# Designs tried in a protein design chat: miniprotein binders against q56419. Part 37

Target 1, 326 residues: q56419
Amino acid sequence: MEGRTLEEVQEEVFKRHGVLVPKKELEDLAKALEEAGLLLTEKVEARLKEEEEKLKRERPMRLAGLSYPEGEREARAFLEAFRASYPGEGEEARVLLMPHLEPSRVPEVYGAALAALEKTPPPERIYLVGVAHRPLKEKAAALPVPFQTPFGPALPDLPALQALDALLPFELFNTPLAFREEHSLELPLFFLKGRFPEARVLPLLVARRSPELGEALKVVLRDFPGLLVLAVDLSHVGPRFGDTPLTRTLAEEARRRDLGFLERLAEGEPEAALAFLGANPTRIDGVEVVASLLPLLRERKGKVLAHRLDLEAPTLSAVGAGTLVL

## First folded at step 4 (miniprotein)

Design a3_76
Fold by ESMFold2-Fast, scan of step 4:
Order: C-alpha cells, then sequence, then structure tokens
Structure a3_76 (fold): chain B 326 residues (1-326), chain A 84 residues (1-84)
C-alpha cells in the first residue's frame, strides 16, 4: 500500500502542465478552492461546536488563588514581582522555552521569561505547547475554546487551529477532557496573557512525540506567524520520581544534563540535544515536545537566560526549570 | 514576483519527485529510519507546494498537495509505530 501511495504522489504532484494555466483559469480555480475551503471551515466549525457543547465553551481557572492571584490588579502586581526577581535583560524570542511547574518555586526563571517577552514585539497569536498529564487519544491534541485568566479570557485562534487541523493526519480536537486540569497550559498562559493581552492562543498538548505536528506547525507558522512557546520542565530527580534521595552528585548530574540539553537547543541542534540526554535518566519532560517540534528548532540559535534546579526538601527531590530564547 | 514563485514551485515539485524516489529506495533497502525522514520531508515539501500553489492561484494543485501531504504523514506515522 505504501508503494501505491508513492505512485499516487508522483502522478499528482509532478504534472507541470497543471502549474501553467491562463490567468482567468487560475482565478476560476481560486474561486473553486475558496468554496472548498469554506466547506472545510464548516466541517471544522461543526466539530468545534460539538466539543464546546460537551465541554462547555469556557475553561475556568483552576489554580487561581493558589499559584497566582484571582483578581486582575493583584495578578498584575504578581507579574511585576516575578519580573523583578530576574536582574538580567531579556532578548527577543521567536521561540520561548519556559517552565510550567509551580511559579513560586522558580520566580527568577519565570522572571527571565517575562524579560524575554518585554523584548518581543506583541504577537498576533501564541502557539502554546505543553505536556499532557492525562492520556490523549492521539499523540497530540488542542482545544478551541476560551481559557479564563485574571487578565480576561485567552481566545483561541480559530483560523490557525483550522489550518493546523487540515494539515494533520488525525483529528486535532481529539481529547477535550485532557484540558480540564492541565497546569502545563494554565500556568504559562497566565504569564503570556499578562504580557500579551490581545494575542490569541493555540493551546496544544503533546503526550508522545509527533513529528507530523512539527511539520504541520512549520507550515502554519509561515501563514499565521506568531510566538512559539514550549512549556516544559527539565530534570525530575529524587524519590518522588523513582530515584534514591537527592545527593550533591545527583543534583550536579541533573544540572549538567539540563544545561547541556538547553545549550544544544540554543545552538539550533535539537537532535544533538536529544542525543545528549540518551535514555533521559533524569526525566526531562521536554524531550517529547522537542522531538515533535524538530523542524521549528533546527538552525535557530539563541540563548539560555536562566536555569534553576529547585530542591523539594520534604521528599529529597528536585525539579529543573529553565528559560531559553531562540 | 510571480515568475520567481513559479520557478520556486517547479523546483519544489522536482525535489518532491526526488524525495518520493528516495522514499521508495529506502523502503526497498530496509532503511526504515531514512524512509520515515524522507516521508516527513516529502509531507513538508507537499505542504509548501500547496502554499506556493495558493499564492499563484492554482487551487487544484493546492488541494491535491495538501491531501498528499497528509498521506505522506500517515505513512511516516505507520512506520514509526512499527519501529517502536
Amino acid sequence: as target 1 above (326 residues)
Amino acid sequence: GSEDLIRELEQAIREAEELAKQVEEHLKAGRVDEAIEAYLKLAKLLARISRLALRLGDRELFRRAFEEAIKAYDRARELLEKTK
């Protein structure tokens, strides 16, 4: 069957005669495909309506009053306090890697992300890629509904989500239930919405590596430019994560692996970053996201702005967090 | 201008033809990882061809190229599932 697919690709794509047509006939073809695009838009809208009906249209804040303030005024002061926790200067980001763990544990790392966002021109949309903490029916998923924040609702970019869905070999809106309690989206979104209140969002979750997602996103980003955000944590070490109690040696290994991973990404070498980790013995959860987004990360140089391995004394465990701009 | 876009489209079509041949060659030789990479590059290039076609008003090529991009992604995914 695969050989048959290759023959079909050759026959359909390689007809040069179909490329050179009279201008009026090109206009007629443009009209026909606009009509086909309208039908595709109607099908996507119908699917979105079904998902919205089942899940309700709005996703409420779950961590308001716990991880960030509920009120807008208090939330804005909270953002400014986090920015002030980072003494360095930001750099413009086309791609931003930031954490999704509890912000109070690594305020300097979130402060570095805020510094980068200050240097970044306001995007029309944000591609927010988090990590699924619940099973997905496919390797990746999105949810095209507003997400509540103290700064107002983060609205979905429906045209960009429709374009992404059309370029994927699976239903993009496949697991709405996974978005009910997803801190890898909620926590970064709080910071992003505070800095870019007018930006629309594509909320994306990765459960396992999906190269098709990265290839489709590369095309969508050319047509719908925006800020790509990888919301991932780094090393997870200690008994809470199946290791022995944290030692100085294990902490040094975790820092070495975190920084080596980030430094290779900063050189535009995401495959080298993955190879450096090998079997991922310190459990960097960003590996599946990076492996999915390879086409967006190759040959894009940048800078590591911050890194911290945060100690969880009660469990003798630690979680790594970093901010990387590309 | 549009002449540059036409040349770019023709070049992309030639590259897609070569990638399709490379996929077939890799599959026949049992080079599964190389075939997967070639399929993903083919899908990406087909998506790019579809974008170029739209900018030139060739909406039939756009539709066919998008459809073939999805098929190439499906083939890559099936091979990935077999190897893991």
Scores: ipSAE 0.006, ipTM 0.127, lowest interface PAE 9.8, mean pLDDT 82

Design a3_77
Fold by ESMFold2-Fast, scan of step 4:
Structure a3_77 (fold): chain B 326 residues (1-326), chain A 84 residues (1-84)
Amino acid sequence: as target 1 above (326 residues)
Amino acid sequence: GSEDLIRELEQAIREAEELAKQVEEHLKAGRVDEAIWAYLKLAKLLARISLLAVRLGDEELFRRAYEEAIKAYDRARELYEKTK
């Protein structure tokens, strides 16, 4: 479900749990969810319409006071503390890969991203590409409204968004509700807006591989140059993510997998990076973003500035995070 | 099935032909803003045609259709810059 085929769902469950889920069980579950939806249709539709109307004006902060400070002064100090956590000087970025998991878990990785932004000339616009954690009507989506931050609203680049929409075979502004609670955009945007307060933003979500998005973005970036940001996390391992408990060897395999992926991207070989993951089965949530943006990543050499596998001991799980400049 | 994709492709081609005529009429009448919007709509429809072509295994039509989509977009941009 969530726009996946039944075969894809069965394959993922089998890979994660070693169990093949019968098609009948998946169909029965889908039917039960549909029937439950029908019972609440009128109230759900009214609430969704109200939220969609609000999102026509702006995208409010959801994680202020939780993942970052609500006040501008406190937010500035918070951002500077993350920068200070990374001892390096950074590198100029034309393309920046940075994480979107809880910043306090990987402060040096976000600090490396800030270091890269310090060396990067202020862009007129930022193409911020995150991962959809909720279903999209199409493979990708955008929301053309101001995104609130403690540093003021991040304004949409309407001409560039309209150009992108014109070159896509689907409606770009197709799922506004998916943006209501999307941390893969909100958390990187906090850091990007703090560093580049005047930059306009194209907030983009990828749910599934869209070569059409990459081809269209290549044309749009020609006319509307800017900084491309891939806001993606790396390996997701352990029971919290439906996997076996983390061992020292599995953690080392995850680190090697993350770094092998990033190193191939740094060589300007995104197809090799994807093939490497295919040969080394993984749950890297950035795969669909990288696969969609191939035309923008080929032949761009760069450097891995930071990597960390954040261990969550109580759940024997871990999430990988990295900063890569291209 | 492929029958549904063929029907969608045929419909998209007819709509693209109509949009191309609308562009020509707007340009002849000096309606530049309307011509820009029609070109952008034509670009989107040509992008749709290219996607349908690749799903049907027609790589030649895909390349031609997307090249035309880029040209329609470029013409919209040229008109916009000329009138700014």
Scores: ipSAE 0.455, ipTM 0.829, lowest interface PAE 2.6, mean pLDDT 88

Design a3_78
Fold by ESMFold2-Fast, scan of step 4:
Structure a3_78 (fold): chain B 326 residues (1-326), chain A 84 residues (1-84)
Amino acid sequence: as target 1 above (326 residues)
Amino acid sequence: GSEDLIRELEQAIREAEELAKQVEEHLKAGRVDEAIEAYLKLGKLLARISELAVRLGDEELFRRAQEEGIKAYDRARELLEKTK
């Protein structure tokens, strides 16, 4: 007896599965997507224009009452509790790497950042570099408006921002709407403003590697000295981030990756830190920020004060967070 | 600006509609391997539409795109498992 041909197998599969996606279901999907697309564009455009106009005046708090208290007194107590969660005394920072992960998940890591800020002389300005969670028109952007906090508004350093803009090959103030809901700036800013209430801020977002940003910042920092803060999270592992469910082995690999990265930065070797991550550095959101700021990180030695890999049990996923002073 | 994000969403939705039509055409023609590939592409695109919907605040589009994306992957897996 002859076995079945490939054509006969294909005919059987088609016969069994020719109705798996009925024409009506495909037509209903196509119609729903078309209707959603047209209506979404009209409604979203109107909303985005309204929000963009508001952002010309100020950046309001979005996470007050959620990630931190909205009242000044309660916010102060909250900040002190985070400092108390870290048993160390910290070290003076010229460059500070800190997380932007939900603070309640890694209080000791934010406490380490606060300890470092306690040992740091008050800066006239803070260069706060976060990660864009929305597309930017250019590789990087800034928003030159007051950012509201429970400790009062963090005022923009307009002269320094304008100096930076002038040195860049692109418009720095290119995507205001990317700042409307951006926790990589809002969460670190809460701690920074609480510790340095008089410091002005340059709120910067990086979407993609911008070596020109690091080169321009090196020039601006000479004329406008201040504290450089890299607000970045470390490893992102597990199904929530397109990976396999977290195992003990994968968690140890993530911790090793995070610490190896931070330790190389602490030796003043940021290129070695990037190389250590290998061909797949995208699982650390700080990669694009570090790659942009190479000229500011080279030959600066420092210390890793804290590291945690925070487990999100329901999703079997984890995010790494660390505090590094340079 | 986020207007570029809306344009990306519009383009992705049109591509998803075209991929859905391609799946139907491949299945009708008995091109099972091409149907599997089209389902996998549709699933990836619906996952992207889901991400864009979240960023734009459209919870209904997010849910719908997630559901249809899971279905597309399930159809691809079922066809692949039965095609030897």
Scores: ipSAE 0.000, ipTM 0.238, lowest interface PAE 14.5, mean pLDDT 80

Design a3_8
Fold by OpenDDE base, second read of step 5:
Structure a3_8 (fold): chain B 326 residues (1-326), chain A 84 residues (1-84)
Amino acid sequence: as target 1 above (326 residues)
Amino acid sequence: GSEDLIRELEQAIREAEELAKQVEEHLKAGRVDEAIEAYMKLAKLLARISELAVRLGDEELFRRAQEEAIKAYDRARELLEKTK
C-alpha cells in the first residue's frame, strides 16, 4: 500500500465488502500473544532451574517404561532376552565399544555386548563415554551424581572424577542439563549396571574431539583402573539425516564405512580408522569420542562381535550399530 | 468471495483467542509441554491471519501479524530446544 493509511484501507474494504477488518481484536490478540510468550518463557526457565538443582543430587531415569522396563524383575528378564538374541560367545573386554541406539532396534548388538561382559571380570569402575547430542559449554563434560537405573543407582567414582578434572585444561563438571535427557549414557548404563551392580561409574559426554581428555584418562586409569566403554552409534543415513531414501548402494556404503571403521579399531589403529572415514559422509556418530580417546585405543587388538545397519521403515533411514572388544 | 475471507478471518481470530487462553490455562496447571504446543498452534494461526489480511488488502494488519507470528515461532523453537 504505497501511501494509503489503515483507515483508507478499512474504508475501501468497507466500501467493497460492507465489513470492517477487526483491527482492535487483532491488536488485542497480538498483545495476548506477547504476554503468553513472556509467561511461557518464565515458566520454562523456572522448570529448567529446578531440574538443574535436582541434577546436583541425582540423574533420574527418562527412558524407563519406554526403552527398557522400570521394574527390576522385568529389567532382569529384559537383559536375559537381549543376551539370548546373540548366539555367540563374548571375549574379555578392557575396552568395549557398544551402541546407544534404541535397544529394540539392534537386540543382538546389545546381546554381543552382554556376552563380552560375561567374560569380563567385574571392574571396580566403568568409564562410560557417550556422545553429547546437545551443546556442551566445554569439549567434554561429566555429571558427578548417581544415575538412576532399575537395578538401583549407578554411583559416581568421585575420586577418579576429581583426578580427571584436575588434569583437564577446562572445567569437567559443566552443562549438567545436557545429561538430563542424554540417551547415549542412559541406555548403555542399563546393561552395564545390570551386569556389574557394584561398579562405580564415570559418566562422560564428548561434544567435540578433546585430545586432552584421552591423555588425562590415560593417566587417571593408572591410579584408577577400570573398564572403558565407548557408547557410540555408527552410520546415520537416509532422509532423517539429509540423504535420499535408503537404497542398496547407500546401505552398502554405510556398512562398508561401519565395518572399515570397526576393523581398524580392532587392529589397534584408531588413527587409521579416523582417516578411513575422511569427511565422514555417512555420519558415524562416534568419531569425536574415538578422536578424543586415541591414547587409550592405540595398539589394542580386539574383535568385532556384532554389527547391524537397522532400517527405520517410517523414515526410510538407517542407523549402524556395532559391538567391539579390545 | 471477500465475505467468505472475512468470515474466515473472524473465525481464525476467535480460534486464536481461545488458543491464547489454553496457553494460559496450561501454564497455570503446570503443563508446560502442552502450553508450548498450544503456543505453536497459535503462532501458525497468526500466520494464517496475516495471509487472510493480505488477501483483504490490509497490509498494516499483515505486517503486525507477521511480526508477532515470527516472534512466536522463534520463542516456541527456543523453548522446545530447552525442554528437549
Scores: ipSAE 0.351, ipTM 0.829, lowest interface PAE 1.2, mean pLDDT 90
Fold by ESMFold2-Fast, scan of step 4:
Structure a3_8 (fold): chain B 326 residues (1-326), chain A 84 residues (1-84)
Amino acid sequence: as target 1 above (326 residues)
Amino acid sequence: GSEDLIRELEQAIREAEELAKQVEEHLKAGRVDEAIEAYMKLAKLLARISELAVRLGDEELFRRAQEEAIKAYDRARELLEKTK
């Protein structure tokens, strides 16, 4: 009944069923549907407030038993299997770019990230920057609570989060519900916590480019040094993403754009990486994160350890994933 | 519109001046914890002023507000380190 008059509803019923419904019955029906909608909306709102209150205490696992094992021993074996999927040695990382795509789709890419973490001295804290898959009230957000993992809770770095909040023109802790279901943080965090169980975490989401976030993080990292992790996926091509079905030509274009982007980042040229993509025709989601973190990425040379364009055959679509050390 | 942004900027500047005054009063009274809190609030408000300046095309105000935000933050950090 959204945007429809009772007269329009009556006409449509008559056209389809040849029955003229009395105006009072249509009015009573519309009122009942509106009241039912209000009751359902009130129940949904009450449930969301309840979930928001729970998130003030902790962030529970959502993908345990689905994307990774729930038990600690099984989780440890799972992590070791991913490391074994990458035959190379890693490089020490001050900045790590890794995917947040379902790990089983790109095991060698996550294996490359694990190899880099093995060469990296244990950090006191990890700045974990993911991509928001739900709307945020501001361009970026954080949730300052323990995140549960099979390896125990990943504890928030409260002093560093408070320092970051103080340097931002918006409230950092602005959208707790966006963290309830967020695989761009949960999936990388599984691997990071397994490798660095003592590290505190700053769980950050970027919804839109925020240069002020990068400027603030540059200052915070001076006082609170740690590992910066960009948890981003690369090209998104095919019908699932509003594109034509995947062809060999489109797949080759996606791979070329992914690698050109990563190679420019590896040369310490993040502005050149963004310029290379232009209009971002293959929809690399790392663009918003890289554009936000420019001051942290400039003049840092590194190495692309792995890249894969993973085919989702049922939808004739693909998602790019890569591991980059800076 | 632009008039709303100017009004918000003027209000933010008045609030920043009041916070700076509160910082001085807390420091003179030896209320270090309150001074730290006021400095952190001042840093955030100066960051907001810098954002409003960008939206209004005032590059000079943006630069000054950003510098003052970092200074307020640095002062809070110095005080916090001394009270550990």
Scores: ipSAE 0.576, ipTM 0.872, lowest interface PAE 2.0, mean pLDDT 90

Design a3_9
Fold by ESMFold2-Fast, scan of step 4:
Order: sequence, then structure tokens, then C-alpha cells
Structure a3_9 (fold): chain B 326 residues (1-326), chain A 84 residues (1-84)
Amino acid sequence: as target 1 above (326 residues)
Amino acid sequence: GSEDLIRELEQAIREAEELAKQVEEHLKAGRVDEAIEAYLRLAKLLARISELAVRLGDEELFRRAQEEAIKAYDRARELLEKTK
């Protein structure tokens, strides 16, 4: 009587299934995955060209049915529910800082933004400045097409966009594909379009600090007045963001950093706000946006209407969100 | 963008190849517990590949990766059940 080899054990004991994965099956799997990856690259390149051509005409909704309702009636009720989540009255905004975090996570913060919009006269145009979550060819970009919403398309302000482009040292309309999947524009735009259905929009993304953008925007806003919206999230803390697991102390520190940042912005001191963040300013989502827009934020006093640090318990992580009126 | 997803997919495929190699090495060495752990890691990575495939719009890769993820998981379960 002899002992069994691993192969014999595999054949006899596991016989009700296929054999334990042999080397050839693993090699065939690896080859199939490599071939699928190559085919995916070819398919994605072809699809990217189609998507880029489509983005020359319009930007479709991507988060309808996920982050907000697809139908206009349901979308309006959703908007009203968010407003009801904030018990305050709001204040008139010439500059509004609001989040782009998933709305259901911080309904009172979006409610505060809606309250501010209620007090704000309808603008002819909205300068909507979000954060690029994909690389841009330049420090900033815009997409000069209608953005679809449940409330109808948000139309681009073409004259103002062309004026902005003319004042920048780079091509403003440089990375259309970056706008295909961009929640930092889509989520605030849902709320803005619901409140100001007639306003045209300048959809802008910032990837890196661009003082040239802030200087150009200051000139354009003088000639094409409108509402400036900074669509930015605050502290990103915990393992999901490359940090230590959230503790009560670290959460308190994050809240203190968020509020200290917002309060300094509210005093019209954006350089002090950036300095307050200290050694790791990139841990706040809006740092590059604020740093780019310094000329528009200096000497403007306002009020912090809401702040929340949203806890994601499964990952021991959190994201800060706030509403600031200037 | 899609380019970032493609890079992540390429990295995931390379990791899957490494895990498949680790599974093979553990099986040849009779390290059944380590093979089970490697199979479970491979299943999770294949599930990640299937998620990336969905985000990139590749239904064929999604189906393939999902099938292989289930197969890897079933192999881990079978080893665990039959060895004890």
C-alpha cells in the first residue's frame, strides 16, 4: 500500500468537480486575460473616439437613477426634500461653495446650498468650478456643450466661455473626455439647474493650481456677471484615502480643519485658509480650486451655513462637506 | 477616465497572472492552505476585473472574469471542504 500524490488526491477526492487547476489551465487563463485586455484596449480606443465626438454636441446624464431621480417630477420632489433637510433660511450668494459628494450622504449640507440659492437673485449664468477626477491636458478645462439634467439641458454660455478661452495661456476646451464621467460638475449642476432653470453655465474643471484661471475669471465675471460656484469636498480621511483608520480624535481634527478652512474663507482670507491646512493641503478636495481662484475670494466676507464630516464606517474613513456663502 | 481604468485593468491582469502562478506553486509544493488563500485572492481580483470591465463597457470580459472568479472561489471552497 502506497501514499497518494497531490495529483492522485486531486483526481480521487475532488472528482465530483473538475480537477484542481493544473498549470495549463492557469496558463490558458492568463493568456485569455491578456488577449481580453488587448481586445479591450482596441474596443476602448474605438469607443473613446465615439464618446469624444458625442461630447462635441452634448453631455448626457450619467448619475440619473443612481444619485438623483431621472424623471422631472421625482427630481423636483427630491430637490424639495433636500431643502427641507436644512432648518435655516440661507443667505444671498455671489460666491457659493458647495459639495459634490453623493447628496444622500450629506442632505443638510445640500439643503443649506439650496437655502442660499433661494435668497440669491436668478443669475444670467453660473460659473461652475469642479475638481478634475481624471487627468487634463492643461491645468483646467471646460466643455462648451449642453449638459443634460432631469430639468432639461443646462445650456453653455458660449460668449463667456470664448472670452475666458481668449484670456487663458492654454486651450480651454482641451480634454472633452474628462467631462464624460465627472460628478463634481454633474451633482452640483442638478441642484443649480433645479433652482435656476434659465441660467446658462460655464462648466469648468481644475486639475492643478492655475493662477491664470483666477485672473482670467475675474475679468470675465466683470464683463459677464454671474454666480460663482466652487463645487468642492473638504477633508478626506481614513484608509480609503491613504490615511490611518478614523478615531474620535482624528475625526475631531478633521472637523476642526474643515471649519478653520471655511471660516478663513468667510473672512475673505483665502491665503490664510490655505495656510491653515498645513503640510497636507491636498487632503481637502478643493485646495487646487481655491488656490486657482484667489483673486475672486479675497476681501469677500460671508458665512458658513453648514458642515458635516460624513462617516463611512466600513472603511473607517470620512469625507467633509460644507456650504459657504460669500 | 477610461485610460485610468485601462491602467488599473492592466495592473489587475498582471496581479491575476502573479496570483495564478502563486496558486500553481502552492499546489505543486503541497501547500493546500496557502493555495486556498491564493485562490480566494484570485477570485477577489477577478471580481475586480469584472467590475472594471463593466465600467469600461466590455460585457465579454465581464462574463469571462465573473466565470473565472466563481471557478477560483469554488476551487477554494472544495479544497477547504475536502481536506477537513
Scores: ipSAE 0.000, ipTM 0.137, lowest interface PAE 24.4, mean pLDDT 83

Design cp1
Fold by ESMFold2-Fast, scan of step 4:
Structure cp1 (fold): chain B 326 residues (1-326), chain A 85 residues (1-85)
Amino acid sequence: as target 1 above (326 residues)
Amino acid sequence: SDVDEAIEAYLKLAKLLARISELAVRLGDEELFRRAQEEAIKAYDRARELLEKTGDPELEKLVKELEELIREAEELIRELEEHLR
């Protein structure tokens, strides 16, 4: 209503349509509409600030009763069932790559991760690196609060997180709200906390490649040794991800790309793994994580324990998942 | 709850847009209708931006309902344009 009064609007309506709309009725409608819009914005903003304040104290479970059981006893049985789904033995991990997609879709892949954790001595802390599914203010972020699990809260390693923050050219504890609903941390954490209940955690999210994060983590890990976990999924193919419908040939190609990527990481050649993917265009959310953590992955030899391409027949799409020990 | 109050505010906005649509049809006043739609679009943009930051399921539902309201408003504008030809 720039440059016009309600009286001018009323006069124009009368002139054009021969109807006299009372000024007060138009004012009441305009005010009510403005108030409704402002109330919606204010309430959403207030809710956003409330959720952000709550996240300064703790991160609650979001997927309990959906992706895993809420009760401790039931959660323990669930964990053991996943371990039983993998027929092999694990290998000790200093670095563990595991998936973060819905566990029920790839039970043997999570079972392989559990097998590796059985062979790994209990770490004092776990560096859990997931993928941001919400925008971050910076390339990476962390949330320095207890994360609730059915096995009790996973406590943050505050000294290690503060040491990491001090080495980074950006605020590490940015974007708390990005952690409110983040399955790339919550789902792996369920399994990690179940196996290592005393371990402290550094919950980290990567949105874009951050070489400075990898360099800083290399320094922090020397002073604060722990288990490094990369919680990443592999190939994303098909119409659900904006691509061509999946065929047997494309599924075989995706499996070969995933395995080629993992095998190069297992050889201690993460740059070769990234180059391999670059030569064969694909959507892998783990690329940014691996690219950020290069200094921690070079010259570490290991073993691929499991791989599966989970097929979503209704959408002719698929997501790859794997377990790698370094 | 705060969510219930946000839903109430959204429903009030929807009722006001309905009244404005009826008035616009009766008067043939496309400008009045477009002003109401502009406010609805602004509310939608703000809600969508906050949804991208939070992933709130209740906010997602609210954004979808507001999107539907905007689509209905666009249909009514098209009907008005056809009648004024």
Scores: ipSAE 0.000, ipTM 0.314, lowest interface PAE 11.0, mean pLDDT 79

Design cp2
Fold by ESMFold2-Fast, scan of step 4:
Structure cp2 (fold): chain B 326 residues (1-326), chain A 83 residues (1-83)
Amino acid sequence: as target 1 above (326 residues)
Amino acid sequence: SPEEAIEAYLKLAKLLARISELAVRLGDEELFRRAQEEAIKAYDRARELLEKTNNPELAEEIRRLIEEAEELIEKAKELLEEG
């Protein structure tokens, strides 16, 4: 309740409970709520410090039993069901763009990614680049520990991660806690580990555009070749994201921007893809990742395998998801 | 009105009782004590106002809110005793 005036609290209580509360009682309640909130924050911070220490050893599953099955057999059946949801054949990928949205919302899009992985020779390592949903101390970060999956741990490529760290003007391993609950890595990794169980992983998060990351990765990929995966969602539209309720026109605009962005990437023109979006009015969250990885995306032609704008009817909002191979 | 004040105090008592329950779960005896004390004070003020106010139309709603507040206050105390 920091920053709220007692008059604002009184107005909220009146709106929610239909009663005007005496100022003295609001002062007492505000103090009790503030103390409870401070205690919650202190307890959460203490637990996060303990979790940070645990993250030096491994990154445990957070979405097992929620977004994907915990058991290996059930997880395998889940993967095969998603593959079956895509009627097409895949294409070999050197670079794969796939979503990190809840998989059950866009099964055909994840199925297209699985089809591409099916046609791709098993890589020795996967450069998995997601989007930071929590602040990072630097523009990008990595966590050099095993990531647990139902298919066993995805092991870090320590030599490649150290080579990357050495080439960057900032400390790569700078924000372990950002990885504790990060679905942009965990959800794609589930599918990648299921298809390439022997591949090592470089789990990377981008918070802000870092051209130096793309330049360093281009050098590292030369010495440590592997599959580059951009785990990004596309348009975010509707009230959940600060817009007015979704209309047919807004949905069509979101689809046009998603497909125009992906098409230009497929032509090997990532700068044109960024320019096409302009101010990014439909909030494609992959912009910072693409802007960071320009040297790796230029002159690589490919194909858009799938696209969907997923409607969240209760909020009249939608999120775009796509699969692109380069 | 006195009726609105009675409802407000009972709702405050319920919220403070829930805060005291949270304090027990977090092991904060000082926050429990303060939140519980304020919950009981709010409850007592509601009871005092009800006694001074003759309004039979609120009788059922007020009885329900009193029962709810009393239950939440007692629940927090029981949690503290159970550890």
Scores: ipSAE 0.005, ipTM 0.226, lowest interface PAE 10.6, mean pLDDT 82

Design cp3
Fold by ESMFold2-Fast, scan of step 4:
Structure cp3 (fold): chain B 326 residues (1-326), chain A 90 residues (1-90)
Amino acid sequence: as target 1 above (326 residues)
Amino acid sequence: DVDEAIEAYLKLAKLLARISELAVRLGDEELFRRAQEEAIKAYDRARELAEKSGDPELLAEVLELGIELAELLGDEEEAEELRRRAEEIR
């Protein structure tokens, strides 16, 4: 039996790596792999610990000079140019859905969001809910530190964040590194901070639907009123997203799904919006955020201010973006 | 040696599980999924060898390591099922 087991291990190694390995070499290999893994783990852990320590103080800008200007004056002119890209007037928002797609791709959609913010009284705090583009240890997370912007740091609302943490069945501050590079928070925050420079922020990421987050937020919003912002993109279609190249039919389907989703939200019917998408075949990333925040979206009527499906021609891919006020 | 072969696969599974956990902290979804998939495969091979050995003590040890792996990967349902099976063997 002993020899048969070793032969099975040798056969498996040969099958996977095309090499027949003697018993002594298998033992040495197992030890070497464990030791190499420990050394690699120590180096990676040290680097991650250093990055986590930096995030305890602040969240630095990552997209300054790329997606928006790093200088305050240039950033202000940039923001006003986006507002000018939208010809309409805004509506007062209690809840704002806006994109986190590269702003220069959909200036009129960000302009519509700015128009809504212009009609909205300055909030004491903003609940900024984005989509996790990196794995989280829990269904949702927050980072309770200042987020740097060209308009100065967006300060965390520590009492509201602590109240939220206390009401959740999991630790809210669970994955700091997920916030190191997170455009679903950084890009909307640029516009929000530019319009409401004194507002504090609750920067929240959703990875998976969390009904407990929506229930807790409903309680916290009663005691700490503020503007709720859902920073979500809509359809993601084409090869960049593991799909077929964009066709007229796929683009029409993406627009139909984007608008049907937004229109049902505007009627105060978030469950109907989710049901309309079914299996979410065009990958609207707002699904998990909406599913988590149902208690905050029900029976709240509003208006779709803008929508665009933006084509990335080199990859024949597209991303939908929209602005909705509730 | 049956024990040595099983230990080699379990060590590989534990290393891959740790890489999976580090991938979460690095924000690397592709590395996370690949490491998780390979960790499960390595563990499954260790378990199959333990089952074929006919040694209930060795199988119990493998199931206990499987609980550690499931906990590292955040699979609480699998961890609970493996605890149940380990208790039945004991």
Scores: ipSAE 0.005, ipTM 0.223, lowest interface PAE 10.5, mean pLDDT 83

